VH-VL binders against q9h9l3. Designs and how they scored, part 348

Target 1, 176 residues: q9h9l3
Amino acid sequence: PRKMVAIDCEMVGTGPKGHVSSLARCSIVNYNGDVLYDEYILPPCHIVDYRTRWSGIRKQHMVNATPFKIARGQILKILTGKIVVGHAIHNDFKALQYFHPKSLTRDTSHIPPLNRKADCPENATMSLKHLTKKLLNRDIQVGKSGHSSVEDAQATMELYKLVEVEWEEHLARNPP
Short names: E, the ipSAE of ESMFold2; O, the ipSAE of OpenDDE; V2, 0.75 times the mean of E and O plus 0.25 times the DockQ between their complexes.

## First folded at step 17 (VH-VL)

Design EE5 (framework fv_unasnemab)
Fold by ESMFold2-Fast, scan of step 17:
Structure EE5 (fold): chain C 176 residues (1-176), chain A 122 residues (1-122), chain B 107 residues (1-107)
Amino acid sequence: as target 1 above (176 residues)
Amino acid sequence: EVQLVESGGGLVQPGRSLRLSCTASGFEFDYHYMDWVRQAPGKGLEWVAEIRNKFNSHTTYYADSVKGRFTISRDDSKSIVYLQMNSLRTEDTALYYCARDEFDSGYYFDYWGKGTTVTVSS
Amino acid sequence: DIQMTQSPSSVSASVGDRVTITCRASQGISTYLNWYQQKPGKAPKLLIYDASDLQSGVPSRFSGSGSGTDFTLTISSLQPEDFASYFCQQANSYPRTFGGGTKVEME
């Protein structure tokens, strides 16, 4: 395997009416799904909405959470120079306030061959849950307790590996 | 700077026990897998044991030659990894290295200590 | 368990020579293969990880290649400081296993 990791972030609502998405957890796994990073992260702004149904984040997780500036530094050290795989990954990079080169970014929500394997329209944006069930026969994001960013990052890497050879060849011929 | 310092080696009789320690500094210890690798006098390298990081449940793995006799453990608050060696045999005589296991691109030992010597003889 | 067969066990070479060391796994290990250098009385030093990635600070005359079962470490132009022992190590499966080593000696 090349230098490749998968990431999934959880965001909470900050700012007016909780409409701003702020990083509150980040999980990063290696090619085999082993966890390189998994920390709760304390946003610099007051949390208005924990969005617990989706994020899985509760007030107790913030007690010993890593401050945003420190967490960001740790995360960027892992991501820099690597191919980073994610699902709707723009949201994760935005929450990290980070630019990752497009040539090293892989978004499983925008890989036409992956949608084809799932019998979905090539240019549709399919959920991670749907693709994982269809292609890996595994249920993720089960129940009402919020998502596991570790589970999501692992599923995302496994999905990418299904199309890795084909997609990397496509990108080599059609660089972004 | 990354530093790994092994200690606890010595001369012991067969059947006895020794506990090796490796004190780490200069990096986020609880984020790394840690390994013990040994080298018998004039021989090659033999992997002994590994303990994973806090995000992977501190799972442990052992070489067949030491399984059931050796126990690897860690104290993340002190940045120390241990190797408890029980029922020692003359074949366990070696220089024991502590190594940091980086796993962001494959799995590899990017830093090693100087080693601590264990001699098992009567 | 995956067995690593390393060859040759020793090689005599002169400064400027191209040196090639091979490592064969008893079963497929993808690219999970590392190369280490060890000088007498010293701890091993990582040279190459994941079959072909050069570790930071290691001179570009060192290169690694291969996948699956057959791997090669090449030193394109041997320097005086390169006389040492070299070990391959698979990280595909537990237990982790090392090759028997190759000693590169001055001729």
Scores: ipSAE 0.869, ipTM 0.928, lowest interface PAE 0.5, mean pLDDT 94

Design EE50 (framework fv_unasnemab)
Fold by ESMFold2-Fast, scan of step 17:
Structure EE50 (fold): chain C 176 residues (1-176), chain A 122 residues (1-122), chain B 107 residues (1-107)
Amino acid sequence: as target 1 above (176 residues)
Amino acid sequence: EVQLVESGGGLVQPGRSLRLSCTASGFTFDYHYMDWVRQAPGKGLEWVAEIRNKFNSHTTYYADSVKGRFTISRDDSKSIVYLQMNSLRTEDTALYYCARDQFDSGYYFDYWGKGTTVTVSS
Amino acid sequence: DIQMTQSPSSVSASVGDRVTITCRASQGISTYLNWYQQKPGKAPKLLIYDASDLQSGVPSRFSGSGSGTDFTLTISSLQPEDFASYFCQQANSYPRTFGGGTKVEME
């Protein structure tokens, strides 16, 4: 395989009423699902809402967490020049305050052949949990204590691999 | 500057033990897989053992020729990887290299130390 | 275990020659193959990783190709500093295995 990694980030609420999403954890895996990076990240702004039900982030995780500026540098060093796979990945890039070239971006929430394999409408935005259950027969994001970004990144890579040959051929013929 | 420095080699009798060390500097050691590769005098390269990074549970892997006799381990606080060699045999005689295992695009040894010599002889 | 068969075991060549070294895996290894150069008395140096990616700082005259079971390393125009041994290595499965090596020496 080519230079390809999968990413998943967790965000917490900052700013007025916790409405701003700030990066608080990032996980990156290689093509085989091995973990290249997994750190808790301290936002530069006061955390108003940990969003623990979804993020899995608690106040204890912020002790000794990597400051945003340092974490961003580490993460971008891994992503630069690689095909980056994610699910609704625009949210992750926004939290990282980063632009990744569209030609090297793969979003498993917007791949029609993947939805087709799951017997879902080709242009619908399906959740990672739903696609993983349908196509990999695996339950992720279980319970009320928050999601594992490592688990989510691994599932995302596995989902992409199901359509990789077909989708890469499509992109070669129809560049974004 | 990435640097790997092996130590602990020497002359030892068959059946005895040696512990090799590899001290790393110039990179985030706990983020990398680390490997030992050996080379018998005038021969080719033979992979010996691997230890994964902190994000992958420090999982270990061994060549069949050393399984049950050698143990790879690491101390991330000191940036050292070890190879404990027990029940040494004459065929373990080799130059032992420490290598950094990069795994962002495939799996490959991008940096090597100069090696430490192990001679197993009566 | 995956066996790596490397050929030729040695080749005599002159500066400016095109040199091709082949490596064959006993089972499919996708693109998980690397090429290393070793000079006498020195540690190996990475040349090519993941079958075809050129390591930073390695001259462009070196190239790798192949997938599955058959792989090649090509030196398009041999230079004096290229007289050395070359090894392929598979990283698809444990144990990791190396080819037997190819010695490129002066005619």
Scores: ipSAE 0.854, ipTM 0.922, lowest interface PAE 0.6, mean pLDDT 94

Design EE51 (framework fv_unasnemab)
Fold by ESMFold2-Fast, scan of step 17:
Structure EE51 (fold): chain C 176 residues (1-176), chain A 122 residues (1-122), chain B 107 residues (1-107)
Amino acid sequence: as target 1 above (176 residues)
Amino acid sequence: EVQLVESGGGLVQPGRSLRLSCTASGFTFDYHYMDWVRQAPGKGLEWVAEIRNKFNSHTTYYADSVKGRFTISRDDSKSIVYLQMNSLRTEDTALYYCARDYFDSGYYFDYWGKGTTVTVSS
Amino acid sequence: DIQMTQSPSSVSASVGDRVTITCRASQGISTYLNWYQQKPGKAPKLLIYDASDLQSGVPSRFSGSGSGTDFTLTISSLQPEDFASYFCQQANSYPRTFGGGTKVEME
């Protein structure tokens, strides 16, 4: 396969009323779903809301967490020069304070052929959970324990692989 | 920068045991898969075993020729990977290399140690 | 197990020659194929990974191609330091397996 990885991040609430989303965990997997990176990340600002039911993050995870500045450097080193796959990936890049080239970015929330395979409107923005259930027959993001960014990144890569040949050919003919 | 130093080789009789060590430095050891590859005198390369990184549960894999006799393990706090070799046979005589397995694009051995020699003879 | 067959087992060549080494897998391995160079008394050195990606620091005269079952390593203009043994290795499945090697010798 190509130089391609999938990413998923978890955010916690910082700032007034916990309204700012700050990076608190990042998982990166290779083409086959093997985990290259999975660390808890300590935001530079005070955590107001752990958002645990979605993020899976608790105060105990912050004790030995990698500081944001160091984690960002490690993550960007892995992403640079690679095709990066994510779901609603702009949110992950925003949390990383990073700009990845559009030509090397693949967002599974905005791939029309993928929605078509799931028998969904091509222009709709479908959740990762829905697409994974419809196309891979797997339940992810279950329960109140929070999401696993590893599980989400793995599902995202597998979803992309279902349309990879078709979509890469489309992008070659219609560059972003 | 990146260094892998093997040790523990020697001359042993058939049926005995030996433990090889590979001490790593210059990189984030617990992020990498680690492998052992051997080479019999004047022969080609033979993959022996692999142990995955901390993010993939330190899962282990073995060549059929060594399954049940060899055990690969690692100590991430010390940056050491081990190969415990039991029930040694004359066919296990080889130079044993420790290799770093990088897996961001494919899977490949980007750094190798100099090797440690194991001779199994009566 | 996936068998890796290299051809030729040895080749005599002169400086400036184009050298081609072939590796064939007994079953499909996608692009999970690496090439290594080994000089006498030395550890192997990675040249090419994932069939066609050149490892940093390796001269551009080395190139790899292929997918599925048939793979090729090419040295476009052989240099004195290139006389060595070359091994392909599949990383598609366990156990990982190497080809038998190709020795590139001075003619």
Scores: ipSAE 0.804, ipTM 0.906, lowest interface PAE 0.8, mean pLDDT 93

Design EE52 (framework fv_unasnemab; at its last look DockQ between E and O 0.74; V2 from the best seeds 0.00; counts 0 for: pae E 2.2 > 2)
Fold by ESMFold2, look of step 18:
Structure EE52 (fold): chain C 176 residues (1-176), chain A 122 residues (1-122), chain B 107 residues (1-107)
Amino acid sequence: as target 1 above (176 residues)
Amino acid sequence: EVQLVESGGGLVQPGRSLRLSCTASGFTFDYHYMDWVRQAPGKGLEWVAEIRNKFNSHTTYYADSVKGRFTISRDDSKSIVYLQMNSLRTEDTALYYCARDWFDSGYYFDYWGKGTTVTVSS
Amino acid sequence: DIQMTQSPSSVSASVGDRVTITCRASQGISTYLNWYQQKPGKAPKLLIYDASDLQSGVPSRFSGSGSGTDFTLTISSLQPEDFASYFCQQANSYPRTFGGGTKVEME
């Protein structure tokens, strides 16, 4: 009965010297990889560093972007009551200023069986790019203009599916 | 409150055209897939067409029985979905429903309009 | 196209009866199977989605089960308002297809 989505966010630099990470794009996909949400988001604070090389965010994307408070409300409505999958997902929740229940959170950067399938140390924090290449034979985060949060969310869901049965059973026996 | 209101039905001769409209309110229209489903008098339900949301390129899909004759489209700024029906045949006679596809956790029609009747006869 | 075969085409039943309706897909559709109720002169109403999930506001006497090709809708104890037609529909692939329907009528 629990439904599952995957999320990925792109952040820009705000605050002193652009060191604070603020949400500027969010993508959510369903279990089949179809896109439920993909919006550019205007942070409530001045953008100091677009971080375009990694974020793919440019000033033009902010012109008609959804204000953070409105976007957050839209995103949280989608996430409520669902298992949410992400990679290093704490960073995405921090950018959303949000806590999702730990029992409904899945982080592909911290799943020992997934690392085992990739012939990586079980307790290592592996990048999404490396896991996707090793386990799905696919290159992501390729191109001249930064990461695609849609592509990354879709890859994250595919990776989780590789270990879904095993990991869900583990979590049922070992509640977080 | 979610509302779907179909209009544009009527009596037409075979070979003619008709455009149906469905006006939506009470939800974020451009985030949902929208479908047309029809029901001939006294018969079962037949899916006709679907148009996906803005995040999935407004891709369209059609039942074989209507491909090449019907075109589904949407105007997200007005929250309207259309069904352009060309080269109408007597077997197109039906009550045409507009349906919202609930996309969040799966694909199912969670809200339906009351329908608009199309009668094709000579 | 995935053909959806519904059985029976009609059933005569009394209030309090257990009613079982089956739906068979011509190919595997995982759990992407929905059930709708339709009363005369009314639009269809979603009852069950994803084979077994109950739509909000639908009484718990309705239940769905199955995966793959064989699916069942059960009404555990028929109520007067349950006399209606019931349709299954697959959402696994395009085109979306409905079963032929089952009319549940008073005996």
Scores: ipSAE 0.524, ipTM 0.820, lowest interface PAE 2.2, mean pLDDT 92
Fold by OpenDDE, look of step 18:
Structure EE52 (fold): chain C 176 residues (1-176), chain A 122 residues (1-122), chain B 107 residues (1-107)
Amino acid sequence: as target 1 above (176 residues)
Amino acid sequence: EVQLVESGGGLVQPGRSLRLSCTASGFTFDYHYMDWVRQAPGKGLEWVAEIRNKFNSHTTYYADSVKGRFTISRDDSKSIVYLQMNSLRTEDTALYYCARDWFDSGYYFDYWGKGTTVTVSS
Amino acid sequence: DIQMTQSPSSVSASVGDRVTITCRASQGISTYLNWYQQKPGKAPKLLIYDASDLQSGVPSRFSGSGSGTDFTLTISSLQPEDFASYFCQQANSYPRTFGGGTKVEME
């Protein structure tokens, strides 16, 4: 099915000790990797930890960032009715304060055929970086500048496409 | 309501230049790809050019028939897409449509303007 | 370039008739195929996208099917307002290309 998108979000730390993960960037790509959405997002609460090493988010990115409520509306509009592909996608949905139907969700961190293809234990949780390297021979999340949510979303989509036929058939026989 | 309004068409001699404009309203312009499609009198539709959105670096694509002569561009702040047409030829004579290009599930032109007429004649 | 061969070029039909228009791509285009309707003096109107998805507001008598190279637009019961030209368009690769069109005219 072509009616799918891949999503990846970056989060910053908010709250008293920065332990609350708040959405700070969201990227959505279509089946072909074209970017449908990519915005920096301003959390409703003060940012205590930008987590730049991982998130790639810096203070300067928040200057013209889209307010969370507005961004959430924009993102939900794109996701509605689509099959949404992501890696450890429950974290993205949590940050969005949104939960997509399970039947329309694909989490590449929990697809046994994908792990098998990568010579990993089927029930193990592998990183996006590892799977991408093994299966796509591509390095992502390199350097110290933090992750690129666009790059991660594109990689996620490409990984899923490797097992799409098999997995969709499996899901059809075993609906969640 | 989504609206696309083309302008800039006219009668010109071969070799001359013309710039078309398409003013968009009623939607988030900078999220969409925009395309030009033309139709010669009594003929079918011919895709001319595409410009992608800001998320995709405003990448452009052209039909071979217009490569090197036509330039598609956009001003997201004004919600306008342009088609700069240089070195015009008689075969460029057509009604030129601008179209909104959506790509969430396939790539399709879901809204079209009424078109602006370009006539190239000596 | 991907050539889109549309058939027939014209068809005469009556109200209530089932009308079928076919479009063949010179190479596989998956489901990246759209159908447009164009009435004289008007801009094209999107009917079907992604081979089989009905555009919002389009009557259910219109349907699309196909994948790969062969596609079909069907009007289950032709209505007076359906007399027009129809075009297929592939969106699999650049350049984007249209079929030659089919004129549905009154018998």
Scores: ipSAE 0.804, ipTM 0.917, lowest interface PAE 0.7, mean pLDDT 95
Fold by ESMFold2-Fast, scan of step 17:
Structure EE52 (fold): chain C 176 residues (1-176), chain A 122 residues (1-122), chain B 107 residues (1-107)
Amino acid sequence: as target 1 above (176 residues)
Amino acid sequence: EVQLVESGGGLVQPGRSLRLSCTASGFTFDYHYMDWVRQAPGKGLEWVAEIRNKFNSHTTYYADSVKGRFTISRDDSKSIVYLQMNSLRTEDTALYYCARDWFDSGYYFDYWGKGTTVTVSS
Amino acid sequence: DIQMTQSPSSVSASVGDRVTITCRASQGISTYLNWYQQKPGKAPKLLIYDASDLQSGVPSRFSGSGSGTDFTLTISSLQPEDFASYFCQQANSYPRTFGGGTKVEME
């Protein structure tokens, strides 16, 4: 299917002790990994913890960031009606405060044949970094400057493409 | 309401230069790839050049017939895409269209301008 | 460069006819194929993208099919406003290339 995009979001900590995850960046790529969307997003609540080690978000990125309501509208226009691929994607949808149909959702952290190809237990939740290294022979999320949501979205699409034919056939026979 | 308005066409002698402009409105210009497509009188369509969006480093691509002579560029702050045409040849005579390229499912030109005419003749 | 061979170059048809236009790529292009309609003196208009997706606002009598190297545009019941030229275009690789066009003329 070509009506398929991959998404990766970065979250910062808001609320008490920074324990609430709020959307602060979103990247969306097409089937070939070309970037459709990549914006820093300003949460409506005060940022308590930038979580920079993982998110790559710094205070400077918030200065010209797109307000959450506007960014959400832009993102949903791209996602609606498409197969959306992500890794542990429920976290991204939660941050977007968005429900995407399960029949159009593909989560590379929960695809048994993908884990099998990586010599991992079929029902385990493997990290994007581990699967990408094992199956694509590529190191992502390198260093301590935070993750690139573009890099993560691209890796996620490439991983899904490795099992796309067999997994789509499985889903057609076993609708969610 | 999406609009693309081309300008800058005209009559020029071989070896001269022209700069075409395409002014866009009604959409988030800097999110789209932009293309130039030409059509010689009574002939079919020929893709000329593409410039990618800000998220893909504004990378540029050209048809073999124009490589080294034409340069595509864009000014996202003004919502304008340009085509600088140098060393023009009689074979470059055509109606030049500006097209908006969206790529959420394949890659396609969903909106076109009316075109601007370029005639290269002595 | 990927060559796009479009056939026929022209076809004479009457209102209500089924019209089929084919496009063949010189190498595999998956589904990266678009169809455009062009009326005299007008800019092209997108009809079908990614081989089979109907563009918003385009009548359902238009349909596209195919993958790899062989593609088809079908107009199930030709209407007066459909007399025009039609072009396929591959978007698989650079340079982007168009077919030579098919003119659908009134009988």
Scores: ipSAE 0.875, ipTM 0.931, lowest interface PAE 0.5, mean pLDDT 94
ESMFold2 (binder alone), look of step 18: mean pLDDT 94; pTM 0.955

Design EE53 (framework fv_unasnemab)
Fold by ESMFold2-Fast, scan of step 17:
Formats: sequence, C-alpha cells, structure tokens
Structure EE53 (fold): chain C 176 residues (1-176), chain A 122 residues (1-122), chain B 107 residues (1-107)
Amino acid sequence: as target 1 above (176 residues)
Amino acid sequence: EVQLVESGGGLVQPGRSLRLSCTASGFTFDYHYMDWVRQAPGKGLEWVAEIRNKFNSHTTYYADSVKGRFTISRDDSKSIVYLQMNSLRTEDTALYYCARDLFDSGYYFDYWGKGTTVTVSS
Amino acid sequence: DIQMTQSPSSVSASVGDRVTITCRASQGISTYLNWYQQKPGKAPKLLIYDASDLQSGVPSRFSGSGSGTDFTLTISSLQPEDFASYFCQQANSYPRTFGGGTKVEME
C-alpha cells in the first residue's frame, strides 16, 4: 500500500478583479481512494469570484467553512512524509503556500509513460478528464455546476497506480 | 491525548439486547473510522464491526457472526460510537474493545479503549 | 473470508533471545498486515502497521517483514517487558481477521 495520498484543491478568485487564486476546498484520498480529508476552506480575503463553473464553490459553502490557517495545518499534517500524487500539483501547493519535497511528489500531468498509454504525446500536458476517460473509461467533471475535488483526487490516484511500478523504478534510477 | 471509554456492558440473558457506547476525546473524531473488536475469556481477538468517517458516508461493515444482529452507528456531534447488540447468544460473551482506525498508510488500530465486559448467560 | 494462520501458538524464551513469529494469509493481502502486543489484563497495543512500519514509541528491537501471504514479526533481543501475546491482523478485505495469537512465555 505505501505511504501515498492523492490531493486535489479548488480555488476561488480573491484580490483585485478576482485575479488571485485562493484555496476554497481540498480533498485528500488514500491509496485505495478512501477520503482522508474533504473540507470547504474560507480564504482570509473577500471572495470576488467563486468560479463556480469549475470550482463548484458557492456562497453557501463558505458559511461554516474551515478558516485557511486551520485547514492548512490539518492538510500539511496529512501530507508530511508521504508521497503526494496530484494533477498539475504545483497549483495545489501554491494555493496551500506549501513546498513538498520533489522526491515525494508525483504529478500525473507530467508522467511520460501515462501519456504514452493514452496515445498522447509524451511531453504534452493532458487534462485529468481526458486521461481518466482514455485509461479508466470513466467520465469525471461531468455537468456544468463545477468539479468534485474528491472525484478528481480519486481519479488521479487510480491513474498513478497504472504506471506506479514503472515510474517508481525510473525515479529510483533517475532521482529528481 | 487520545482517550476511548467503553460503557454499557453487563450480564444479559440469551435473546435479549444490549447497547455499548464508546466516548472519544482528544482527537477529531469525525475524521476517523471506528471499530469494535471483541475477545472471549482466554481467547484471541475477533473483529466485530467498523463504521467509516463522515467523508465516506458512515459506511458500515460487519463480521459474518454478527450480521443481521448487531448495528454499529456514531454520533459525531457527541464523539460517540455505538454497538447495538440484538438477539444475543452465549458465544457473544466477551470483552468488547472500541478502537480508532487510521487509514493514511494501510488500515490499523492505533488506539484502543480498556473494554467493557458483556456476559450472555441464563 | 481471509484466514490468518499464526505460528507458533506459544513459545518459551529467555531474555536476550531472538523470537520469530509468523503469520500466513489464505489469500494475497499485499502489505495490509498489522501486529499487536497484548499484556495480561490490558488492551492490545499497535506495534507494526502495513507489514513493516514501526509505530512511534515502539522499541527498534521489533521489526516486521513480508508481503503477499507470508509475514514475520521479529524481536531481536527479548526483554522482560516483551513477555506477552502477539496477534497479526489483515486489513486488505472485509471482514478484518486476526491470527490466533502467539504467547511468548518465560522459559
């Protein structure tokens, strides 16, 4: 099973004209896809743009949301010392204001063997939705009311498991 | 830090019911899977039931020996997990432990209560 | 159901001895196996989780190994406080199942 979790975050727009991306939801799953953490998170700044079409966040979710400082502490406690899997994971770490060791980070948007299995160019950045449909025959991010970060984190873990043995061997020979 | 206190055990006749409670403190209860494990006098450990956390729909699982007779439930607002035991049999006689189930790296019981004794006898 | 066969059922040992306890699963369980210690009149205590990870606060003389169906708990140099019962437990599938236990007694 390994000390490995997958993460997916949702951001809302704060700051001038809503251009700053602030954490508003975070989901973390274990190796088998069981949910370890899933909370709505209240940004310290006023929300200008909920970006609901993509984030799924609405004003109602903020009423009893966990304040950013507290949520960050809870999340980091789960991530520390583990291999963390994500898709375009830099965005999640940026929203968390957190630096995870590169040696323990796995980004499914930048794993050449995974793209190869999906008949995509090895160095292209493919969407999570596309890779999940091609390789797992599963539709995620369906509909027009926003994404489920739980669903995205689960799909991300399952995608990584398809190339885990091959990729871990590659990383052992070519440490990041 | 972490504390689990079982209660509700006692002497009960075959065919009757009993409800066990486990009161938790010192951690974020609603984030954890909770389990009941029993031990008959002088015997080994037997897993009884599990209830998952709020993020996994409080899904429940049971050992074959208790399916249809026992019900595990939880009240996250009070940090209590329950085991409702119906149609009790003499073979249900045991010390019943409440355990915290961590699932961040495998699945394992990192903390146990002292247990509450259930004796089913006529 | 996955059956866990633990051996031996009991062992007599002296302080300083190396003690080895084995656990066999009737089906592959990957590394989803835990080891617990139980002293008379006390609740079980977690020693090792996920086959080989040592629980915080547990002495380094305890180690676990194995994957698939065959697992081993080793106590490299038995201490007086180690005379106890030991149980393996699989967490791969429901229902969760325990081994029958091994009692480590003073020789």
Scores: ipSAE 0.859, ipTM 0.923, lowest interface PAE 0.5, mean pLDDT 93

Design EE54 (framework fv_unasnemab)
Fold by ESMFold2-Fast, scan of step 17:
Structure EE54 (fold): chain C 176 residues (1-176), chain A 122 residues (1-122), chain B 107 residues (1-107)
Amino acid sequence: as target 1 above (176 residues)
Amino acid sequence: EVQLVESGGGLVQPGRSLRLSCTASGFTFDYHYMDWVRQAPGKGLEWVAEIRNKFNSHTTYYADSVKGRFTISRDDSKSIVYLQMNSLRTEDTALYYCARDVFDSGYYFDYWGKGTTVTVSS
Amino acid sequence: DIQMTQSPSSVSASVGDRVTITCRASQGISTYLNWYQQKPGKAPKLLIYDASDLQSGVPSRFSGSGSGTDFTLTISSLQPEDFASYFCQQANSYPRTFGGGTKVEME
């Protein structure tokens, strides 16, 4: 099915001691890895921790960032009715304050055949970086200046495509 | 309302140049791939060129029949896509359409302008 | 380049008829196939994208099917406004290529 996109979000810390994860960037790619959406997003609350080492977000990115409510509307318009692929995707949906149907959700951190191909325990939660290195022989999230959500979304789609036929058949026989 | 308005067509002699423009409105222009498609009088459709969106480095693609002669470009601040046509030939005579290219489920042209006519003749 | 062979080149039909148009790609194009309608003096209009998805606002009598190399556009019960030319188009690879077109004419 080509009605399939991959998403990766970056979050910053808001609220007391920066413990609340608020959306600050979102990247969405199509089945072939072409970028449909990639915007910095301004949280409605004060940012207390940019988490730059992981998010790649800096204060300068917030200057012309899209306000959360507008970005959320744009993103949900793209996701609605599509199979959405992500890695530990529940965190992205939480940051978007969005419920996506489980039947249309594919989480590459919880696909047993994918872990099996990577010589990992089927029920372990493996990082995107590890799976991408093992299965695609590619290094992502390199360095200490933060992750590229575009790179992560593209890697996530490529990983899913390795098991797409097998996993879609499994889901058809065993609906969530 | 999505609108695409082509302009710049006309009568030109072989070997000369012409620049077409397509002014877009009613949508987030810089998010879309944009294409030019032509149709010779009484003939079918022929894809000419594509320019990708800002997230994909404005990469360009051309039909072999126009490669090296035509250049597609865009100005996202003005919501305009251009087609610079050099070394025009009589076989370039056609109605030239601007089309919006959607790529969230396959790749397809969901809106087209009315077209601008280019006639290459002595 | 991927060649799109469309058939028939023309068909005469009456209101209420079932009309079938086929399109064959010279190479596998998965589901990256679109169908457009063109009325005389008008720009093309998208009918079906990604082989089988109906564009918003297009009547349900239009349907598309196929994958790989063989594709079909079906009009289940032809209406007066459906007399037009129809074109398939592949979007699997560059250059994008169109079929030669099918003219649906009144019998």
Scores: ipSAE 0.849, ipTM 0.918, lowest interface PAE 0.5, mean pLDDT 93

